VH-VL binders against Peptidoglycan editing factor PgeF (pgeF). Designs and how they scored, part 19

Target 1, 264 residues: Peptidoglycan editing factor PgeF (pgeF), of Synechocystis sp. (p74606)
Amino acid sequence: MTMGDDLWGWQNINGSPYLTCALLAPWPHAFFTRAFYPQLPEQLITYLDPQGKAFRVKQVHGDVTLTATEIGQTPLAPDSTHPPADGIISDAPHQGVWVASADCTPVLIGDLIGKRVAAIHAGWRGTKARIVPKTIDKFLALGSELKDLRVALGPAIAGEVYQVDPWVALEVGQSVQAVQKLATEEQQWDHLSTMVNPPVLPDAEPEKYRLDVRRINQLQLLELGFAQEQIAVAPHCTFQMEELFFSYRRTHTKEVQWSGIVSY
Key: E = the ipSAE of ESMFold2; O = the ipSAE of OpenDDE; V2 = 0.75 times the mean of E and O plus 0.25 times the DockQ between their complexes.

## First folded at step 4 (VH-VL)

Design v43 (framework fv_canakinumab; at its last look DockQ between E and O 0.74; V2 from the best seeds 0.00; counts 0 for: pae E 4.2 > 2)
Fold by ESMFold2-Fast, scan of step 4:
Structure v43 (fold): chain C 264 residues (1-264), chain A 122 residues (1-122), chain B 107 residues (1-107)
Amino acid sequence: as target 1 above (264 residues)
Amino acid sequence: QVQLVESGGGVVQPGRSLRLSCAASGFTFSSYGMNWVRQAPGKGLEWVAIIWYDGSDEYYADSVKGRFTISRDNSKNTLYLQMNGLRAEDTAVYYCARDLGYYEGTDAFDIWGQGTLVTVSS
Amino acid sequence: EIVLTQSPDFQSVTPKEKVTITCRASQSIGSYLHWYQQKPDQSPKLLIKYASQSISGVPSRFSGSGSGTDFTLTINSLEAEDAAAYYCHQSYSLPLTFGPGTKVDIK
């Protein structure tokens, strides 16, 4: 389920548009558009919190989330100035946590009571590996309570256009507990394609499917016990909204937009 | 020792097919994207195709798209290039190369095979 | 596709002289440019990555610079073993592309 556009609002800085989510109103945050390229998190954080320090990782499409402190303690990824991970949780005030995307889902999370925030890069591989649930587990281990968390799934490639191989759709779908508990792959396919707002859609090409990665992440959150009002899913498609977003599927370039959220 | 060894090259008539293999050893093959790069006699390097570390995605140069298929078998540490509809302009030494890009990334090519010669002539 | 242009095509250089090779991209590619050395009858070898980052085992006389559209490979003092073809390669966008190469020979 998408919570509709009532939760999502366009803002402007110096004439350049960026997206915000009402569920994250307590925290400085943004899903920045292509208009801000090639600015990096170290510059973009000044639009959100002049006192803020930016944290980022070498995204590897895995399932690891690091705290800001752990980033400084983790060995660098090969040929990178940052450690390998796909999520970041703040562990002090004025920490901005950032993820880059060009089709993969940027997930921003805030804790209303604990004041900590997170940013997660959730492509299909990270989603299959349950990076979002694993990050929620890390919030709980740090003292957060589920009822206090607010989650926004930002602009990403929409299910209507995200063509994938059958094994990708099935393996990502199997990350949902209700699906994995079904006795046969035939039953799993039926469930994924016929449920309300199905995450797997038919494709015109034989032996291909279309996959809604944001919907899979939403289902994973609902299974953890989140209420629907704690989750916002952006209606924006990075592939289709060319004027606003970079899309790797559309152009196959390394141009990305950044999404970030700052703790207080 | 990190090593890539190509095989399957030879002399073939126009319109026929060849399958090249690249055997990898000394590293975790399943963690790296792989590329094919070719070089016509006395000419420069031309990128041919890439395959992601897990085989989930591939991309091709326009000159070979629709005729060549890149694939891999991670259980056998082997990269393949199936070449169909061969043309005289496909004559080249074909190199396999390890992509330094992390997982789905693509960056520099740090390890190259010795190359295998494909000659397309009548 | 991104087109890479190299200059010069060929140069014959006396040992100990400085060699400069230029690579220009048809559009901005950030620092996603890499340099390769190919000696006669050998496979290419990675020489410089990300425009300016050194590779273990490559002599310090080799250096790279540039960003955006203009990139330079410099050999500060040419040695006989440096006779080779040099290629730039962009990894910013698919399809991946190489420059046409620069041949450096020693008299």
Scores: ipSAE 0.372, ipTM 0.762, lowest interface PAE 3.4, mean pLDDT 92
Fold by OpenDDE, look of step 5:
Structure v43 (fold): chain C 264 residues (1-264), chain A 122 residues (1-122), chain B 107 residues (1-107)
Amino acid sequence: as target 1 above (264 residues)
Amino acid sequence: QVQLVESGGGVVQPGRSLRLSCAASGFTFSSYGMNWVRQAPGKGLEWVAIIWYDGSDEYYADSVKGRFTISRDNSKNTLYLQMNGLRAEDTAVYYCARDLGYYEGTDAFDIWGQGTLVTVSS
Amino acid sequence: EIVLTQSPDFQSVTPKEKVTITCRASQSIGSYLHWYQQKPDQSPKLLIKYASQSISGVPSRFSGSGSGTDFTLTINSLEAEDAAAYYCHQSYSLPLTFGPGTKVDIK
């Protein structure tokens, strides 16, 4: 069962709206909207924690997650002031970790006991590469317990409107272990399209499919042993809600919104 | 040595088809988006198409949409442009160009081929 | 689409003189503007990326500035070898577009 809309609420700063999740209530956090463009994390952090330091990375649609400490130790991406990665985990109080997205899934994580937080950029490629499970493994390696983690999957392009090629849908679907274990591709397609809240649906255009990347991420988390109550999935679609969100699929422009969470 | 080499150009009649190739060497081809850019004789540069590093998506200029198809074979380090329904206005030198952007390009083009001439005439 | 215009279309310049080429976008594109040089019978070469960032191997006499809608390419002291066409290019949105070009000749 997907957590309902009651977990998601709107806040505002000077009349500009941003989205929060009740599962992450213990931590200052925000899924910001297009209203805050072109502000960067270094500016946005002041709205969440005046004492906070902002951390971000050069996103490359990969599967690497760095701690705040590792960010300072990792070589910079070419022509960038940040190292290449797509996830960040805090390792001290007052660290705000941030990811940028348009249609890709921003993921925020909080540890109720360990107090670490994370921000993950999970596009279809990162999702295929299981960046969220890999980040969870890093939490565990750092001493966290699965039962103490809360995960919020933020605004992204909805499965209803995310058209992809068949091979993309299948490869992303195969990132779910239960799907990969099925003997034939036919069985895999059937499972992905007929399960409750299916992540893959047919499209009106031939040889195209609709893909729900947030649903795939949710399935990956469930396979790790997460309870449904530990995971919140935003119902907001960046493509359809143009008044609130940027969408590359819609406009093919460079604008993004930032999502962040601050440790304490 | 980083290099792009176009081939497949020639003289064709209107309505015919032609397939261009671009051979890449000296870099990890599969890590970069690739573009086709054309230049009519004595004219400026015109972007034609882009394909993502893994071939997962492609986009076209309106002038060629529905007629041209960009594709790639990363195992062969080769970019392709299938041109169907050729018109006189398609006459140009066609360049392949590497996109400087990570994986999903759409930034500056830092490596260019020497170009291959396509002439469409009756 | 985003339309790029350039000024001037053509200029003939004495060596060692300063050359200024302007590129204007029909809408704001931030810093997603790049400059190329194309010498006669050669392929284009990247000169400046993201409005003002230098490219390895390009002489320091070439520089770029601007943001939003107005951009400038400057050749501080023109060399004979700089005779070429110069194009601006935006990567802010699809379709990607080029300026019409500016031809620079040597007097």
Scores: ipSAE 0.480, ipTM 0.804, lowest interface PAE 0.9, mean pLDDT 95
Fold by ESMFold2, look of step 5:
Structure v43 (fold): chain C 264 residues (1-264), chain A 122 residues (1-122), chain B 107 residues (1-107)
Amino acid sequence: as target 1 above (264 residues)
Amino acid sequence: QVQLVESGGGVVQPGRSLRLSCAASGFTFSSYGMNWVRQAPGKGLEWVAIIWYDGSDEYYADSVKGRFTISRDNSKNTLYLQMNGLRAEDTAVYYCARDLGYYEGTDAFDIWGQGTLVTVSS
Amino acid sequence: EIVLTQSPDFQSVTPKEKVTITCRASQSIGSYLHWYQQKPDQSPKLLIKYASQSISGVPSRFSGSGSGTDFTLTINSLEAEDAAAYYCHQSYSLPLTFGPGTKVDIK
């Protein structure tokens, strides 16, 4: 079971609210709200660690996570000052790693022993491509142990309002091994819709479904061997909580909020 | 040589259908969103439709919504516009354009085709 | 839908003079405004992206400025080859929109 709302705390800087997670208490971190727009990670990091250096990428809805060192070694995306990726993992102290979101899931990760941290941008495309498991694999390759990791899945569009086409719901659902192993699509749909806390929900419109991307990411983590106590899932919906968050689905505009975590 | 080439234009009667194609070459087609933009004779530019780099999302101008369908085949480096229920007001040169939004869909249009003329007349 | 307006709709300008074209958005669009040049019987060509960023191969006499709702394209010293229609375009929000265009002719 995911940890509930008792792990999530609202904080304020000069009346501007942001969210923190108790599982990540050892690390300076934040899921910032729209109130901080148009501040960028280079400014926002000063609220978390005045010594910190901010790292970010050009998010392309893919499955690549770069270390802070690899960012300097990776060719830049076209017309960008950043390389293409959707996740960042620290490799030295005082590195802030950041992702932008406006409905996609911002995932923050801390390693209690290995000291490295990560930020991941996980939309349905990245989730289908298993960006979170691939980032965990990278932690392990760098010497981390799974039992030492703590993961927070931040504010995102909630499954109850996230209408998608059937093929999106099914293919993202199939990124969960337990689903993919089922013999028929009928069994896969049934599993996705009837399990406890189902990631696929019905939609009022025929031939549409609702998809809980945070729940799918949580299921992927559980299959890797995470204990439920290592994973926190924010209950906050960026679409429904207009006063706090930008949402691309709501407005089709480019504003985003930032989430970040700083290594020590 | 980065290039976009439209084809499929012609003269059609109102209510009929027409399918436009846009052949892309010289760049990684599947990394970019694509747009159709039209220009009626002697008039300005009008955005028609956009499709995301992977074909996952499509959006339309209100003037064509429900009648036009944008699509792409990334294995053939080709963008399409299916135009149904054509009207006199759809008479225009139709351009395809590459969206600069690398793995995105809404940015500047940096590469344009030569255009293909669609004339809707009785 | 975000409406873009342009001013003027037409201007006839002496060579080597400064040309200024204004684009106004019906709401703030940040810097997600782009400028295109369309010469007679040609396809549009991107001149300026993100309000003020240069495009390789575009003469330095073309510049852009502005943010939010008010944007300007400037041709610092008009050349004969610059006779064309000029369009602004916003990529901030769907549906995407163009301004109505400004025709620039040589006196």
Scores: ipSAE 0.357, ipTM 0.748, lowest interface PAE 4.2, mean pLDDT 93
ESMFold2 (binder alone), look of step 5: mean pLDDT 93; pTM 0.957

Design v44 (from c02 with heavy chain E58K D106E, light chain L96Y; framework fv_canakinumab)
Fold by ESMFold2-Fast, scan of step 4:
Structure v44 (fold): chain C 264 residues (1-264), chain A 121 residues (1-121), chain B 107 residues (1-107)
Amino acid sequence: as target 1 above (264 residues)
Amino acid sequence: QVQLVESGGGVVQPGRSLRLSCAASGFTFSSYGMNWVRQAPGKGLEWVAIIWYDGSDKYYADSVKGRFTISRDNSKNTLYLQMNGLRAEDTAVYYCARELEYYGSEAFDIWGQGTLVTVSS
Amino acid sequence: EIVLTQSPDFQSVTPKEKVTITCRASQSIGSYLHWYQQKPDQSPKLLIKYASQSISGVPSRFSGSGSGTDFTLTINSLEAEDAAAYYCHQSYSLPYTFGPGTKVDIK
């Protein structure tokens, strides 16, 4: 099957592969592959927790994270049966929180001591708006401590293939505090392109760049004080691994895969 | 209250250029993907182009790719279609249309009244 | 590209009769199929979204069904105001495509 690093492992249900992360081992969780389409979170949760209740939102590429309770208290998105948000935090046992993706980064989080979990949909706009740091702030406000959190950034479009306009790369890069503090845009470009594992890569097409959104989210977490060993970044590219993942950039189709994690 | 109003149509000779505008009002324009759809006289609807809410992604029908450019100015709540190398087969009423969802490829819930482009020699 | 085919091309219907329009996709598009009504000299109007979901302000006599490759728009009891062209539209993948249309006339 497709290889991952030591933290990422392939599992199987009835011949269909799904991905797990060792950092999230305490929680039932999965980054499901295209093999599970068209199953929705309400069906998929039965593979993780037969007692579990699935929670999902209308993803709008924003920066809002709701608790499971707040989902019931928030007005529905226009023409949707779910409220608008891009992240969910559990606030009771047996709650499965879910996000859909087809290139955007699914982020799953667990609290080892507080036992709450979260799922975040982090595309480039959500990343620019710092949805992951904002969700971490919400964990802390609920009583979690940073040292107890474990974060997995799942399969997403890789920087090597994610062509973007310069302004997208720059504005997403500016969400990183070390970048934002630099005096000129020229210095910001230089930093983003030359740092270790640079999140901005050159593109063959003139005046285009390639952007690693997972790397930007990793940098945001490191700035918050996370240790490297609390963060797992999947090596899997949704665009390049077409047998396993849907990718909007590759096909421009509406098919998605789901990622979820269940509290206990 | 939600409204789209096209302008810029007219009669133009083959090979020339024309720029269409679509003025949006009554909603947060910068949160919605926008489309251009055309209809030749007495014919059906033909999709032309899409632009994402923030301008970061664009896609074109093969019949216009390389000749037409879709763009938007979110500060002016305006969508544009720059039409170059016009051909007789581009003669149509051009509609702008809003996607139902912020970022997805969805139903077109709001349409403009259309603007007629006639390409004739 | 995904090709959409509609049948019939044209139908002349007596008021109060049931009208059925079909749309077939060249490949599976799930439920990403929408229906529009266009009256003479007017812009298209969304009637049904995602194969079967109703639109606020659209009369209940309009309904949609289907999934995958086969879709149906039904007008349970035709009114004079329903004389129009009807188009299906897929939003499953780019490029988006429309069916060729079905013209419904009242006689």
Scores: ipSAE 0.020, ipTM 0.572, lowest interface PAE 7.4, mean pLDDT 90

## First folded at step 6 (VH-VL; framework fv_canakinumab)

Design a1 (from v11 with heavy chain D57E A107Y; at its last look DockQ between E and O 0.01; V2 from the best seeds 0.00; counts 0 for: pae O 8.8 > 2, placed apart)
Fold by ESMFold2, look of step 6:
Structure a1 (fold): chain C 264 residues (1-264), chain A 121 residues (1-121), chain B 107 residues (1-107)
Amino acid sequence: as target 1 above (264 residues)
Amino acid sequence: QVQLVESGGGVVQPGRSLRLSCAASGFTFSSYGMNWVRQAPGKGLEWVAIIWYDGSEKYYADSVKGRFTISRDNSKNTLYLQMNGLRAEDTAVYYCARELEYFDSDYFDIWGQGTLVTVSS
Amino acid sequence: EIVLTQSPDFQSVTPKEKVTITCRASQSIGSYLHWYQQKPDQSPKLLIKYASQSISGVPSRFSGSGSGTDFTLTINSLEAEDAAAYYCHQSYSLPLTFGPGTKVDIK
């Protein structure tokens, strides 16, 4: 079985499909599709835990992860009823933590022993700022151990279609420590483009590259000491799978899908 | 106080170029997306271009795509519009406008006074 | 591209009377619709955001309503200084678009 195909299952509610990951089987969770729009986490959580409480943030493409308790203590973002952050960690049972996406990577995390769960919105800016490693550090500070964590990187824009400027590709690539340690930019480009399953791909347009943000996040996790079997990477592309997902790169519209996970 | 001031307008012949500037003050310029909007004499408003707060994304109206370039210098708190291949139908007052939303276009809460560009032979 | 239309094109209204301006979108845009006022020889000013939300410093006589494809700007008791052009603007998708405007004069 492959880590992608065997781990990912389509589920259905009243004809509306959503995706689950076998690594997260102990927790009610979902990567919802466009079919659930315009439902919000406060409604969507009833499909996962009818008695659960939904937690969400105003995503700002940053590197901050808040606990459910910290959400109530953090000043609200402008024009929002939610504080600014891009990740949430549960700190009690029956808490659903949620992120919205339309190309950026939704990351769901569960702790088999500590029972904490997290949801992270990881676009290229948050990935450059290492939001996922910073969230793992927060799990550890709360008493979790790396060996007990399971991570699912959900549907996002695929590297094969994610055109970016060179400075974006390089700066996000430098968030991988093995790349950052190389003495020259030429070595960094070479490493990023020639490793197995490279996160940086060529583009037909001059002075453009293609960037696999999920692959960069996977590399960051591997460098922290995660085993391959602790990480699942969805093969699904939000840009290419129009019938299932909204994509900001495709339509430049406001719609999003939600991904969430509930603690027990 | 929050302020946007456009400059660089003038009278030019068709086919020539102009560069507009928009000087920002009284707010953290690098935190906001910026837009150019134009208005031909006696006509309505037309969106021209948008640039994200960090310059990572730029988008243009079809009427100017390939001829106009939006850019910003966050160290100088300045927005630019490079206008090449000017046509008579580009004659308008050009406004810079600040959006108030994270990383995506939304409403325009602050507008400059405008600078007039006249393209006439 | 999302086309916005406005009705009426022009209206002349007696002071203290109610003014109603409509904006229609060619497809659903949720509540991503904003209203601007432009007085003669001035830059536009934001009046209403997200169809119905008030803006600090805008007189309470201005209100907005609607969702989806049909939106309304209302001036409940017209003042002389309200003689202006009024534009709707959608921020739902690129390219951003404005309505053609409604001119309001004092009768």
Scores: ipSAE 0.436, ipTM 0.781, lowest interface PAE 3.6, mean pLDDT 93
Fold by OpenDDE, look of step 6:
Structure a1 (fold): chain C 264 residues (1-264), chain A 121 residues (1-121), chain B 107 residues (1-107)
Amino acid sequence: as target 1 above (264 residues)
Amino acid sequence: QVQLVESGGGVVQPGRSLRLSCAASGFTFSSYGMNWVRQAPGKGLEWVAIIWYDGSEKYYADSVKGRFTISRDNSKNTLYLQMNGLRAEDTAVYYCARELEYFDSDYFDIWGQGTLVTVSS
Amino acid sequence: EIVLTQSPDFQSVTPKEKVTITCRASQSIGSYLHWYQQKPDQSPKLLIKYASQSISGVPSRFSGSGSGTDFTLTINSLEAEDAAAYYCHQSYSLPLTFGPGTKVDIK
């Protein structure tokens, strides 16, 4: 049971649209669109929480998630004003945590009881490295319970159009435990391509495949014990919806949209 | 012809160790994940541990973590369960079970006859 | 962990009657639920896989249904040889868990 269109809604600020998810309704949050470029989190947070403080990191396509407190304690990335990481967890009220993305999967998380929120940048590399599961582990270590978490996977490049090399598809696919434990690569390919809502599809070009990174992240979450109802996957494709989203695959430019969630 | 045969069960005192074996035949052992499942006398089934086809990953029930170790020797078509620090509540028939999958999940299609482990002072 | 419950715990049934056993999961597990039969002094036997898929060699009188959190095993026209314990099992996530079992006796 995939939670799709029914959970996702469009809002607007002065005519500029942004996307919200019903699973995260308790928290001010937004998957902003290209209409808000080039505004930064420090500006965008005012639309969500006027007294909120924005937190961001230098995204490096890794698997590190920092708390808001740890951000202030972690050495800065070279030539940056932010530490290197790809995920942020709040640890106090009125903290807005943010990630930037074009085709990569932005992930927002809310804890109904613990009240912590998170933003995660999950490209194929971060997904391969299981950044979302690792972030969940950090939630649990901080006292959260799995059942209380709600996860929204935001706009990203859809599997139908995300062309990748075979080794990328396989390595990302192997980040799913059910795939990893299969004895042969052939079995793994078959599994990835024939399961319900397969994360890997063939491509018209030989030696190419199409990869659904959001589906992989969903599978990783399900393996952790998340109920299907705890996870929302946006049906929106950054590549195909050019009027609303930037796509590096489409334009090879550096424009990004910001996704954020604020704790209370 | 597919068969699993457990051995190594017996009576032991609390705190002692015991090693169970499961001999597989009739199929390519190295291609399948393997599990241990136990059943206390007159009680239900309890999953104990799983090991990947190549032994690369292992997972345990909380009740046995830190005490039990699952392993396998694919060259011998044998699954093992090293049980240390045995407790009275570990008393059970221990089954080895082969894991199959259809989509992205698994079920136990082949079970051994089980071997009884009794922990008693 | 995902907790499975079963109902009833026990039932005594006359041959040829219909038997219904339910299994409930503490959270949605899709169709990742399997049923096993265990006869006295025997090992468990796979009966139904993925909520409703039949197993080769299992009589057609056995069927499964359900998805999400609620599942049902049905024995249409109970036979004497069906006296056994029945367990549901989820493979949705680790740790793997079983239901407490339902014992079916023949009157």
Scores: ipSAE 0.014, ipTM 0.561, lowest interface PAE 8.8, mean pLDDT 94
ESMFold2 (binder alone), look of step 6: mean pLDDT 93; pTM 0.948

